# Ledger of designs, part 4: VH-VL binders against UPF0305 protein MTH_811

Target 1, 155 residues: UPF0305 protein MTH_811, of Methanothermobacter thermautotrophicus (o26902)
Amino acid sequence: MKGSDALIMALRNMAATLGVYDLMEVRVFLERSCRFVQERYRAIYVDAYMSMVVDSVLDLKAGFSGTPEMDDARYSLRDALKRLDEINAPTIVGLTVLYRTYVKGEPLHPPGTPFPGGFEVEKKDGVHYCPVKDKQSDNPEALCDICIARQSPLP

## First folded at step 17 (VH-VL; from y6 with heavy chain M105W S107H)

Design m5
Fold by ESMFold2, last read:
Structure m5 (fold): chain C 155 residues (1-155), chain A 123 residues (1-123), chain B 108 residues (1-108)
Amino acid sequence: as target 1 above (155 residues)
Amino acid sequence: EVQLVESGGGLVQPGGSLRLSCAASGYSFSSGYYWSWIRQAPGKGLEWLARIYHSGRTYYNPSLKSRLTISRDNSKNTLYLQLNSLRAEDTAVYYCARHPSYYYWSHGLFDYWGQGTLVTVSS
Amino acid sequence: DIQLTQSPSSLSASVGDRVTITCRASQSVSYNWLAWYQQKPGKAPKLLIYGASSRETGIPSRFSGSGSGTDFTLTISSLQPEDFATYYCQQYDYRPLTFGQGTKVEIK
């Protein structure tokens, strides 16, 4: 990684190219990605991810000037980009993943995202926990291996 | 197989105008790619002119912005470049070229080029 | 605009020679978003290298790219008869997109 300033500038350049049709394209991608999610939760997950995408794009277009939440990223930026390309992710999805992971330091499942059994993503002592991280290890559409969250401990 | 074919070149007088076309086959402009026009004057290098995204958003080379208009017709699978106020230095082969995706590893990269169409500006 | 300066402007070489072409950018190119193209007379350019060092599908292994920041290199390890052409670098980090002025490789 060249540095956090170079990353945020690259993300801003990518965000500048995005419009309404790009949002429709990402909706289609998200619908495909959630195809095996139970019907009750499917729209909630798609809508939550759409909101996350819109927020990331708007922050970058507005010229967000915050300090990146991360130093010396452990997961290689180039490996993350290769992974995103391998799943044929839309550019807007890749932008959102990178922004949240390397600039905001936030998990890829927003805190409060509901899961079967009443679990959710939570933050405890500065660490994000996701109840389904290990469950996503065999999901080719998921990027849990890049996500900063850890697997929630079993009771 | 993807093909891009330019047309509409020829001899024009200084101060004139013309419209170049780029017909695509083997894929549709509605498929999420984006496109540019690039030119090459005789014996010179390559100069990027303009690009248009699937979203319809356009960008122009600042040195030529007031004289160019890039557009598309998705129903005819065709890209256009309108050239106005032509000058002798606009004599060049004009190429249309495809950008492979919005994916930032390749954002701005050209993977397919047309054969080119020659524009000659002389009196 | 980001200027790309290639060196040399032209060179003469024999089949089998190692050829090195350089491209210097007026500002640092982020994440090595730099490409190399080959153009034969009367033909459209063909992509050889992207991301400074990644070879496009179907490009022979004798072509390689390297460099970072402001300094990039295209190397042809053993020049073949079909490699006599003009080579261009192109940056895709900044807008407008820009190309180097070209390097003509001629048979000696």
Scores: ipSAE 0.005, ipTM 0.451, lowest interface PAE 14.3, mean pLDDT 76
Fold by ESMFold2, last read:
Structure m5 (fold): chain C 155 residues (1-155), chain A 123 residues (1-123), chain B 108 residues (1-108)
Amino acid sequence: as target 1 above (155 residues)
Amino acid sequence: EVQLVESGGGLVQPGGSLRLSCAASGYSFSSGYYWSWIRQAPGKGLEWLARIYHSGRTYYNPSLKSRLTISRDNSKNTLYLQLNSLRAEDTAVYYCARHPSYYYWSHGLFDYWGQGTLVTVSS
Amino acid sequence: DIQLTQSPSSLSASVGDRVTITCRASQSVSYNWLAWYQQKPGKAPKLLIYGASSRETGIPSRFSGSGSGTDFTLTISSLQPEDFATYYCQQYDYRPLTFGQGTKVEIK
C-alpha cells in the first residue's frame, strides 16, 4: 500500500524538477523523433505526444489523492525502471511512461492515434489495444513491451 | 552532417579473419540510434548482416551468425565487425549504415550509409 | 522471410522519359514501411523514399513513391543523366529486413 504512495511521491518529485524549458526541449526531441513518420501523420503524432507529456507533468505538479492503477502481475515496476535505465530514457520520458502506465492505466499512444490501414489505439471493455505492439517485439529499446495496451487482434 | 567511415578491408586468404571498423560523426550518440553492417558482392544486391543497439544488444542474419561478431565502442562512436573463417563468397564491399530511430515508424530504415570497405577473399 | 521482387531487372530510357519501377512484396506491407534507395556506380546506397511515399530531405521532386499492400512503385517523372543508377526497394515491416534484387536504369 505504501509502495504505491512511494511511486506517486517519486513521480511528483521528478515533475517538480521540470520547467518550461524542459517542455520546449521535449517538443524539439519529438519533432526529431517523428521525422520519419509518414508525412500525413507527422504533425498529428508530434502534437499528440506533446499533449501527453504536458498533461502528465501538469497532473503530477497539481497533485492528486487515491490509489494508483497498478497490477503488479501485468507490468512489474522494477522491470519498467530497469528498461528505462537500460535505454537511458530522458527524465521526462520516464516520468510520462511511469505515470501513464502505473498511475493512470493509459497506453503510451493516446486512444484514437491513427495508424496506416485505418487502425487506431482502442479501448474496449476496459482493455486498451494497440495495433503495432507485436511489431516491436525485436526492438530492445521500444517501450511497447511495458505499455499496458495489448496487441490488437488481426482483422 | 552525419558521416560514417569504414576501414580495415583488404585481401585475406580463405579461412582467414579480418576486423572492420566504422567511425561515426556529425551527431550525438543517443539511445534513439542503432547500426547495421550490410554487404554487397561484386555485381550483386544488398545483404543485411547484423545490427547492434546503443544498449549493446545484437541481432544477426541467421545463416552467418557463427562467423560474424558485431560490437561497438560507445566512447569512440565506432562500430566493429569481426569476420572469421572467410570464404570466397564473402568477397564484397562492406557498408555500415545507421538506423535513424528505434521508434516503430522507422525501425529498420537506413538513413545514412558509409562509402564501404572492400574485402577480397582469395589466394 | 518476406521476398521483394522488383520489375524490371533493368531498363534503358532517354533523358526526359518517365520511368516507373515496381516492387512486389510476398506479403502485405500493411503500414507502408517500405523504402527506396538509389545506388550510383561505385557509391553507397542513398535513401530516396521512406514510408512508401515520403521523400527524404534533399531528394529532387522528380522522384516519387506510391503504392500500398503488396505493390509499390518508384517514379522518376523526367529522367536526368545523373539518375543512371540501380534502385532498390526495402521493407522494414517484417524481420529479417529484406531488399529487392535491384533495378538497373541505363540512360541512352
Scores: ipSAE 0.189, ipTM 0.675, lowest interface PAE 5.5, mean pLDDT 78
Fold by OpenDDE, last read:
Structure m5 (fold): chain C 155 residues (1-155), chain A 123 residues (1-123), chain B 108 residues (1-108)
Amino acid sequence: as target 1 above (155 residues)
Amino acid sequence: EVQLVESGGGLVQPGGSLRLSCAASGYSFSSGYYWSWIRQAPGKGLEWLARIYHSGRTYYNPSLKSRLTISRDNSKNTLYLQLNSLRAEDTAVYYCARHPSYYYWSHGLFDYWGQGTLVTVSS
Amino acid sequence: DIQLTQSPSSLSASVGDRVTITCRASQSVSYNWLAWYQQKPGKAPKLLIYGASSRETGIPSRFSGSGSGTDFTLTISSLQPEDFATYYCQQYDYRPLTFGQGTKVEIK
């Protein structure tokens, strides 16, 4: 079995065990976790994360059959799993991160997500860019290194 | 309510070691929080020493990394700090503190602190 | 390391006074990842402000924070008896986490 197929199968199995209660818990978790985010971004980030989680779970439950984007990942699946384990990421968060990164080929923040400085996540010519990608390189708890996004060029 | 209680402070000779404990109640160390030690020399400011996640991942102040060990026992909800090769300048009140979240937006803050335990390094 | 310098180191004020404390960083603090703490003698610090301008839960409205980049300010609009303490700024943009040297607010 191809690695990508195995991953999708595993994620589908995980998603199958998740219900409304799990989503509710994630919402509460995200709200608490983002409480120190700047007020102007707090609600945006929480909503963005929730949308990603919900979409991921729904796609997997629906039996997503698209082509995995494993080749676009710059961070190995093995290392990603290790990182998620090290930070004790909630199951549903791990699922979302893995699904977006290795199956969907999408960044961990959707395009349009704003960041301080008047910048946002962008998709240009099939490539995702994040204005704070490199800023998080010294933060081992961050998942930015797993994220497929590249650093936005300087204006 | 979260409560932190430090212990293990006292008088120590130069060259010796300190081992401090921080007993936590009202929450679980396995709940996804970071924990840190911060010290304060008498009449001076605050200095961050080390941080640990419940998974065991550790971070140290580079200036003290070679002498510091932070650890935790999740089963006991207890945080530990060991500092070796003690010097007079290590005299301080040592605080354990909780970080509000493990998200990078917030885990650099300290929302709950212990009462602190005094360590005096003197011959 | 990021150095934070507070000004003044100490000040005397009366109840009802407006008090302003500044914190200057040796380099720009991103995302306004700057916090303020209050510490009373023999007690642990208490988180007042985070994100440069956001009050922690339970903190009175007389406390406010402002600033960006390298210059930040803590303001107490009307000093109360319980506000006489030492205040610290703290950055959490870079490791190691660092604090200012503190500003002692004393009774005039």
Scores: ipSAE 0.424, ipTM 0.844, lowest interface PAE 1.4, mean pLDDT 90
Fold by ESMFold2, fold request of step 23:
Structure m5 (fold): chain C 155 residues (1-155), chain A 123 residues (1-123), chain B 108 residues (1-108)
Amino acid sequence: as target 1 above (155 residues)
Amino acid sequence: EVQLVESGGGLVQPGGSLRLSCAASGYSFSSGYYWSWIRQAPGKGLEWLARIYHSGRTYYNPSLKSRLTISRDNSKNTLYLQLNSLRAEDTAVYYCARHPSYYYWSHGLFDYWGQGTLVTVSS
Amino acid sequence: DIQLTQSPSSLSASVGDRVTITCRASQSVSYNWLAWYQQKPGKAPKLLIYGASSRETGIPSRFSGSGSGTDFTLTISSLQPEDFATYYCQQYDYRPLTFGQGTKVEIK
């Protein structure tokens, strides 16, 4: 990718090809991915991810013109594209991850996302914190390296 | 359905080496899955040994790291465990087991296990 | 390493009894990443419960899990003949992955 305008244009072109059946397919993908989430949280996580997908597609179809916030990116766009391809992510999932990370500068779990024990993703002084980021250090398929959030401090 | 079959067990002398195999059927080495070896000494609990991802990345139990090598052959859909410098305490049934997903909520669960192969270390 | 200690090591029970097995962790399993497995004689272990309290597909409703932090339980509300087996807890919060020593459930 040569610049931020090229990224936004590519994402808009991807979004233009998506319809209701693509949204149904991504829900199936998310439900499979969350199969072993504790059952009290499973629907909450699937619904939260679906909301992020829908919002990203609608923003891009509406002609979003904001400046990409790539300064918070921890991971190069080239390496992120390679990672998404390696895990065979559906196109619409990849679009959502790239949009949130490199255009909106937002974490892959929004603030307030609950975790067992009363923990949650939070934003403090402009920095996003995730309670489980370091738990994924030995998971080569995790997207936590791409995510802008940092590990929450120990209580 | 996923089926995992271990082989290569038997009697082995102390200080010796052994290579265990785990044959998978039903496209188990495809994307989204990874595998571990686990052992169970007679009358004892289960102990995780090592895991390998489709990318080839490996992780080991630190207490055994220098004596183990996990590997795979995707063309034969087969997982291997090389055991070196065997001791009496390594006598156990050795299982291969599948991890169902990389998603962090389930990272470390086992959803399918093989039948197991017995390794006996005896002088 | 996180040590998991199950209690009791074995028990005898009758069909229809309520059975409770406990699993205590040496450190807090902060996100309840705790699983239970059933192993019948001569068979491979089978996943029953994940996330401390969630049943795997096809597991009868008489099996339930509960607990948090360092203390977890598996309950069989009405023991059936096919439930006589050894049960293991397993944590997947910390590395290395560790299992409890097992609880054998036998017929009286």
Scores: ipSAE 0.210, ipTM 0.696, lowest interface PAE 5.1, mean pLDDT 80

Design m5
Fold by OpenDDE, look of step 17:
Structure m5 (fold): chain C 155 residues (1-155), chain A 123 residues (1-123), chain B 108 residues (1-108)
Amino acid sequence: as target 1 above (155 residues)
Amino acid sequence: EVQLVESGGGLVQPGGSLRLSCAASGYSFSSGYYWSWIRQAPGKGLEWLARIYHSGRTYYNPSLKSRLTISRDNSKNTLYLQLNSLRAEDTAVYYCARHPSYYYWSHGLFDYWGQGTLVTVSS
Amino acid sequence: DIQLTQSPSSLSASVGDRVTITCRASQSVSYNWLAWYQQKPGKAPKLLIYGASSRETGIPSRFSGSGSGTDFTLTISSLQPEDFATYYCQQYDYRPLTFGQGTKVEIK
């Protein structure tokens, strides 16, 4: 079995264990986690994250397949799994992170996600950019180093 | 509800060391949060000293890095601070505080504080 | 280190007064990572405002924050008896984390 097939199978198996209750729980988790996000962005982030989680779970439950792992310029799958374990990430969060990063090839925040100062996640010429990428260097709780996004250039 | 209780303060001679403890209840150090020590000299402002993550990663105020050690014991749910080579200017109330945790948004904030413990450095 | 300078250092006001405290940073604070704390004598600081303008849960609406870049403001729209305290701004964009020198709000 190809590595990509093994990953998809694993994620599909993970998704199969998740139900409506887990989705409800993740929303509560996200709302609490975003508690100190500025009010004007809080709803945007919670909704965006929830949508990503829901879409990931539904895609995998529906039998999504066939996408190989993306560019290895970031964390290897092995390292990502280790990191997720180290930070005690919930299963549904881990699933979403792995699915988006290594299967979908998408950043952990979708393009258009706003940040204070008039910045946002962008996709230019096939490359994703995040305005806060480098701000996470001293935050071991962040998963930005796993994320495919690069630091946005300074304005 | 999260509760932090500092202890270990008192009178210390110049050149000595302090070792403070912060006992946390209602919350576990291993739950994905990070914790700091902040001090306040009498009648003065606040100074951040050090931060520790649940993973054990530490960060220090550069001005005091050589003298500071922050650590924790998850089994005791206790945070520690050691400051060596004490000077008169180290006299202060020392607070432990919790950082909210979610990516970059809140890890520099302090949402819960202890009552503080007074350290007086005097001969 | 980033220096935060509050103005004024102290002020006298009466119950019902509008109080404004400013905090100026030595360099621009990114993403409005500026917080305000209230501290009463013998007590630890209490978080009031985060992200320059967002109230912490349980904080009365009379407290508000504004500003961006290097200039930030805390406003108490109508001072209450329990609001007499020292207030501190704090930036969390740069390490080390730094606080303003404080503004003492005293009863007139």
Scores: ipSAE 0.120, ipTM 0.765, lowest interface PAE 2.8, mean pLDDT 88
Fold by ESMFold2, fold request of step 23:
Structure m5 (fold): chain C 155 residues (1-155), chain A 123 residues (1-123), chain B 108 residues (1-108)
Amino acid sequence: as target 1 above (155 residues)
Amino acid sequence: EVQLVESGGGLVQPGGSLRLSCAASGYSFSSGYYWSWIRQAPGKGLEWLARIYHSGRTYYNPSLKSRLTISRDNSKNTLYLQLNSLRAEDTAVYYCARHPSYYYWSHGLFDYWGQGTLVTVSS
Amino acid sequence: DIQLTQSPSSLSASVGDRVTITCRASQSVSYNWLAWYQQKPGKAPKLLIYGASSRETGIPSRFSGSGSGTDFTLTISSLQPEDFATYYCQQYDYRPLTFGQGTKVEIK
């Protein structure tokens, strides 16, 4: 099997073990984790993350797959797994991160996700930009180093 | 409930060293994400010193990096701060504090604080 | 390093007064990542406001925060006896993390 096919099969096997109770548990986790997201944005972020988790699990259960490419420019799968272990990521979170990063080639926040100050995640000329990526360099919980988005240019 | 208790403060000579401890109870240090040391000189404001993640990853205030070492012992549910080459300006109450959020926009806030331990540097 | 300058350094007020405290940053705090803490004598600081304007759980509604960019304000709409304390702003946009110098609120 090709390397990319092995990843997709592993993710599908992981998704097959997940059910409604896993989705409920991750929502509780996300609500707790977003406690200090500015109050106006909190529900928006929880709902956005839940949508990504649900979509990823359903895509994998249905046999949906993109056209993954494991190139040298992307953050290595080995290092991504190490990072997920460091934060004690739940299986469903890890599955979502790996699926979006290595299968879909999408950022960990959907384009259009709003941030304080009128900023948002953008896509321009095929490249995704995140307004806060560089601000997370000293946050070991943040997975911005795995995320395909680049830092938005300074205004 | 969650509680942080600092200890190891006291009177120290200039040029001396001291090791502070922060014992956590009501949760395992391994179950939280990271903790900081913050100090407050008498009559002055607060100064962030360092933080440590439960995996051992550390971050330091650059102005103090050469004289401080933060560490932890997960099995004893305890954080440590090693202070070296102490000077009069290091006289302060030293707090340990927990970062409140697993979500990465909020890192740098402190929701649980210990009651502090006084370090006095005087001849 | 980002300096936070609070004004005034101290003030004297009566129960029931409206109190405002300002915090000015030496550079723009781009995402309103600014917090306010209350510290009573002999006690550790307590988080009041985060994200410039969001109240922490259990904080009375008389405490409010506002501002953006370089200028931020903590307002106590009707001062109560338990509100006499020192207040600090803190930014968490830039590293190192920095605090303001404090504003002591004293009883008249």
Scores: ipSAE 0.271, ipTM 0.743, lowest interface PAE 4.5, mean pLDDT 81
Fold by OpenDDE, fold request of step 23:
Structure m5 (fold): chain C 155 residues (1-155), chain A 123 residues (1-123), chain B 108 residues (1-108)
Amino acid sequence: as target 1 above (155 residues)
Amino acid sequence: EVQLVESGGGLVQPGGSLRLSCAASGYSFSSGYYWSWIRQAPGKGLEWLARIYHSGRTYYNPSLKSRLTISRDNSKNTLYLQLNSLRAEDTAVYYCARHPSYYYWSHGLFDYWGQGTLVTVSS
Amino acid sequence: DIQLTQSPSSLSASVGDRVTITCRASQSVSYNWLAWYQQKPGKAPKLLIYGASSRETGIPSRFSGSGSGTDFTLTISSLQPEDFATYYCQQYDYRPLTFGQGTKVEIK
């Protein structure tokens, strides 16, 4: 079995176990995690996260697999699988990032998601750009490092 | 509610070492992501010293990195700080603090602090 | 390291006064990752403002933050007796994390 197939299988297996309660817990987790996002952006971020989580879980449950796009330069299969060691709100969010990045070829936050300072997630010539990508270099636990989005160019 | 209590402060001689503890209650280190030590010299401002992740990964202020060690014991829900080769300028109140969120929007903030413990470096 | 310089270092004011404190960064702080803390004698700092302009839960509306880039401001619209303290700005865009030198608000 190819590494990409193993990842998809792991994602599907996890998604199959998820129910409404799990999604509720994810919502609570996201609200807590976004507590210190600037007030005017907080709801936007939480909703964006949640919608991506729900869509990803539903797609996986329905058997959608897409086209795998593994990139070892960003994230190894081994590291990806480690994020699925247990089922909880953080790992479900991790699952979402993995699915979107390696299966859908999409970032966690869709184009148009705003950031303070007049920035936003953008898609140009098929490439996704995030304004905060490189700011996560000192956070080894961040999900941004595995996200398909690239750092937005300097203004 | 989250409570942090520092201990281990006192009078130490130059060249010695300090080892401080921060006992957390109302929140488990294993459930939280980021914890830091910050110090404040008497009548002076605040200086960030070190941060530890729930995974055990550490980050230090470069100016003190060679002398600092931050660690944790999840079984005791306690955070530790060791500072070696003490100097007079290391005299300060040392605070432990929690970073409120896992995400990058707030991982540099401090929402809960201990009461602090005073370390005086003097011969 | 990013240096934060507060102005003034100290000020005297009366209850009911409008108080303004400035924090200037040595370089631009991204995404308004600037916080304000209040510290009273013998106590740890208390988070007031995050993201330059958002109040922490439980913080009175008389406290407000503004600014972007290199210039930030903390405003107390009507100073109350419990507001006499030292205030610190803090950036969390760059590591190491750094604080301003503080502004002591004293009773006139």
Scores: ipSAE 0.590, ipTM 0.874, lowest interface PAE 0.9, mean pLDDT 89
Fold by ESMFold2, look of step 17:
Structure m5 (fold): chain C 155 residues (1-155), chain A 123 residues (1-123), chain B 108 residues (1-108)
Amino acid sequence: as target 1 above (155 residues)
Amino acid sequence: EVQLVESGGGLVQPGGSLRLSCAASGYSFSSGYYWSWIRQAPGKGLEWLARIYHSGRTYYNPSLKSRLTISRDNSKNTLYLQLNSLRAEDTAVYYCARHPSYYYWSHGLFDYWGQGTLVTVSS
Amino acid sequence: DIQLTQSPSSLSASVGDRVTITCRASQSVSYNWLAWYQQKPGKAPKLLIYGASSRETGIPSRFSGSGSGTDFTLTISSLQPEDFATYYCQQYDYRPLTFGQGTKVEIK
């Protein structure tokens, strides 16, 4: 089977072991990680990410076998695994990142995720844009270099 | 509770070197935080010097990079700042401070500070 | 580097007064990544406000922040004896991280 089929099989096997406790662990992780997100955005951000995690787990449990959006020759999977290890993210966060990046071709923040200043993650002509990608270059916990979103154009 | 205690300050002649220490308690340097050194000259404002992530990644204020080295010893839960080629302008209270670099936000804030150690550079 | 200029550099006020301190950036601080700190003599700074307007845990409601772009404000609605200190703004949008020069709030 193809390399991308091997990845989806591994992710499906991982998802089969996940339950309510794992979702609770992600919520705790996100609440801690978003401690200094501006007060009026924090709950919206946490809820959007939780929905994305739940949807990813449900897709994998339902037997998703779609075509990956990313090219195998980019060498990004090893980088993603290294980064996930470096930040000690919960396993379910790692599963979600790998699924969205290499299977769905979707950004790590859902489209419509708001940012201060009236910005948001958007999809335009098939391309995802993130308003803060360039600002995260010195944040070791940010995965912006493997996120499919591009930096939003300046006005 | 987080506590940060700086030490190693004192009187130094111009051109000298000094190694500052910051001992942490209540939290581990391996807990996913950035740890910075910040200084304050007498009667002046605050200047960020350098930071280190628990993985060992370092970042420096470009204007001071050649004279400073930040490091840590995770087994002793201690930060270090090596100061070289000291000048009178380096006279300041030196603080260590913690700031989280959690997912996407807050990676430049300082939520805990030590009490500081005074470095005096005079002939 | 981004310069932050606070105004005034110092002020005298009485217990119960409303105090306003401004911070102007030399270029726009996107995303409201601006913080305020309080520093008492001989002590380390303490985080008050982050994200321009969000209070840190345990900070009294008399402290508030506002503003965007290049212009930011810290307000103390009714000064208390423990509020006489020096206040600093700090931007965390650009590197290096920079602070304002400080505003000293003294007892009349």
Scores: ipSAE 0.231, ipTM 0.712, lowest interface PAE 5.0, mean pLDDT 80

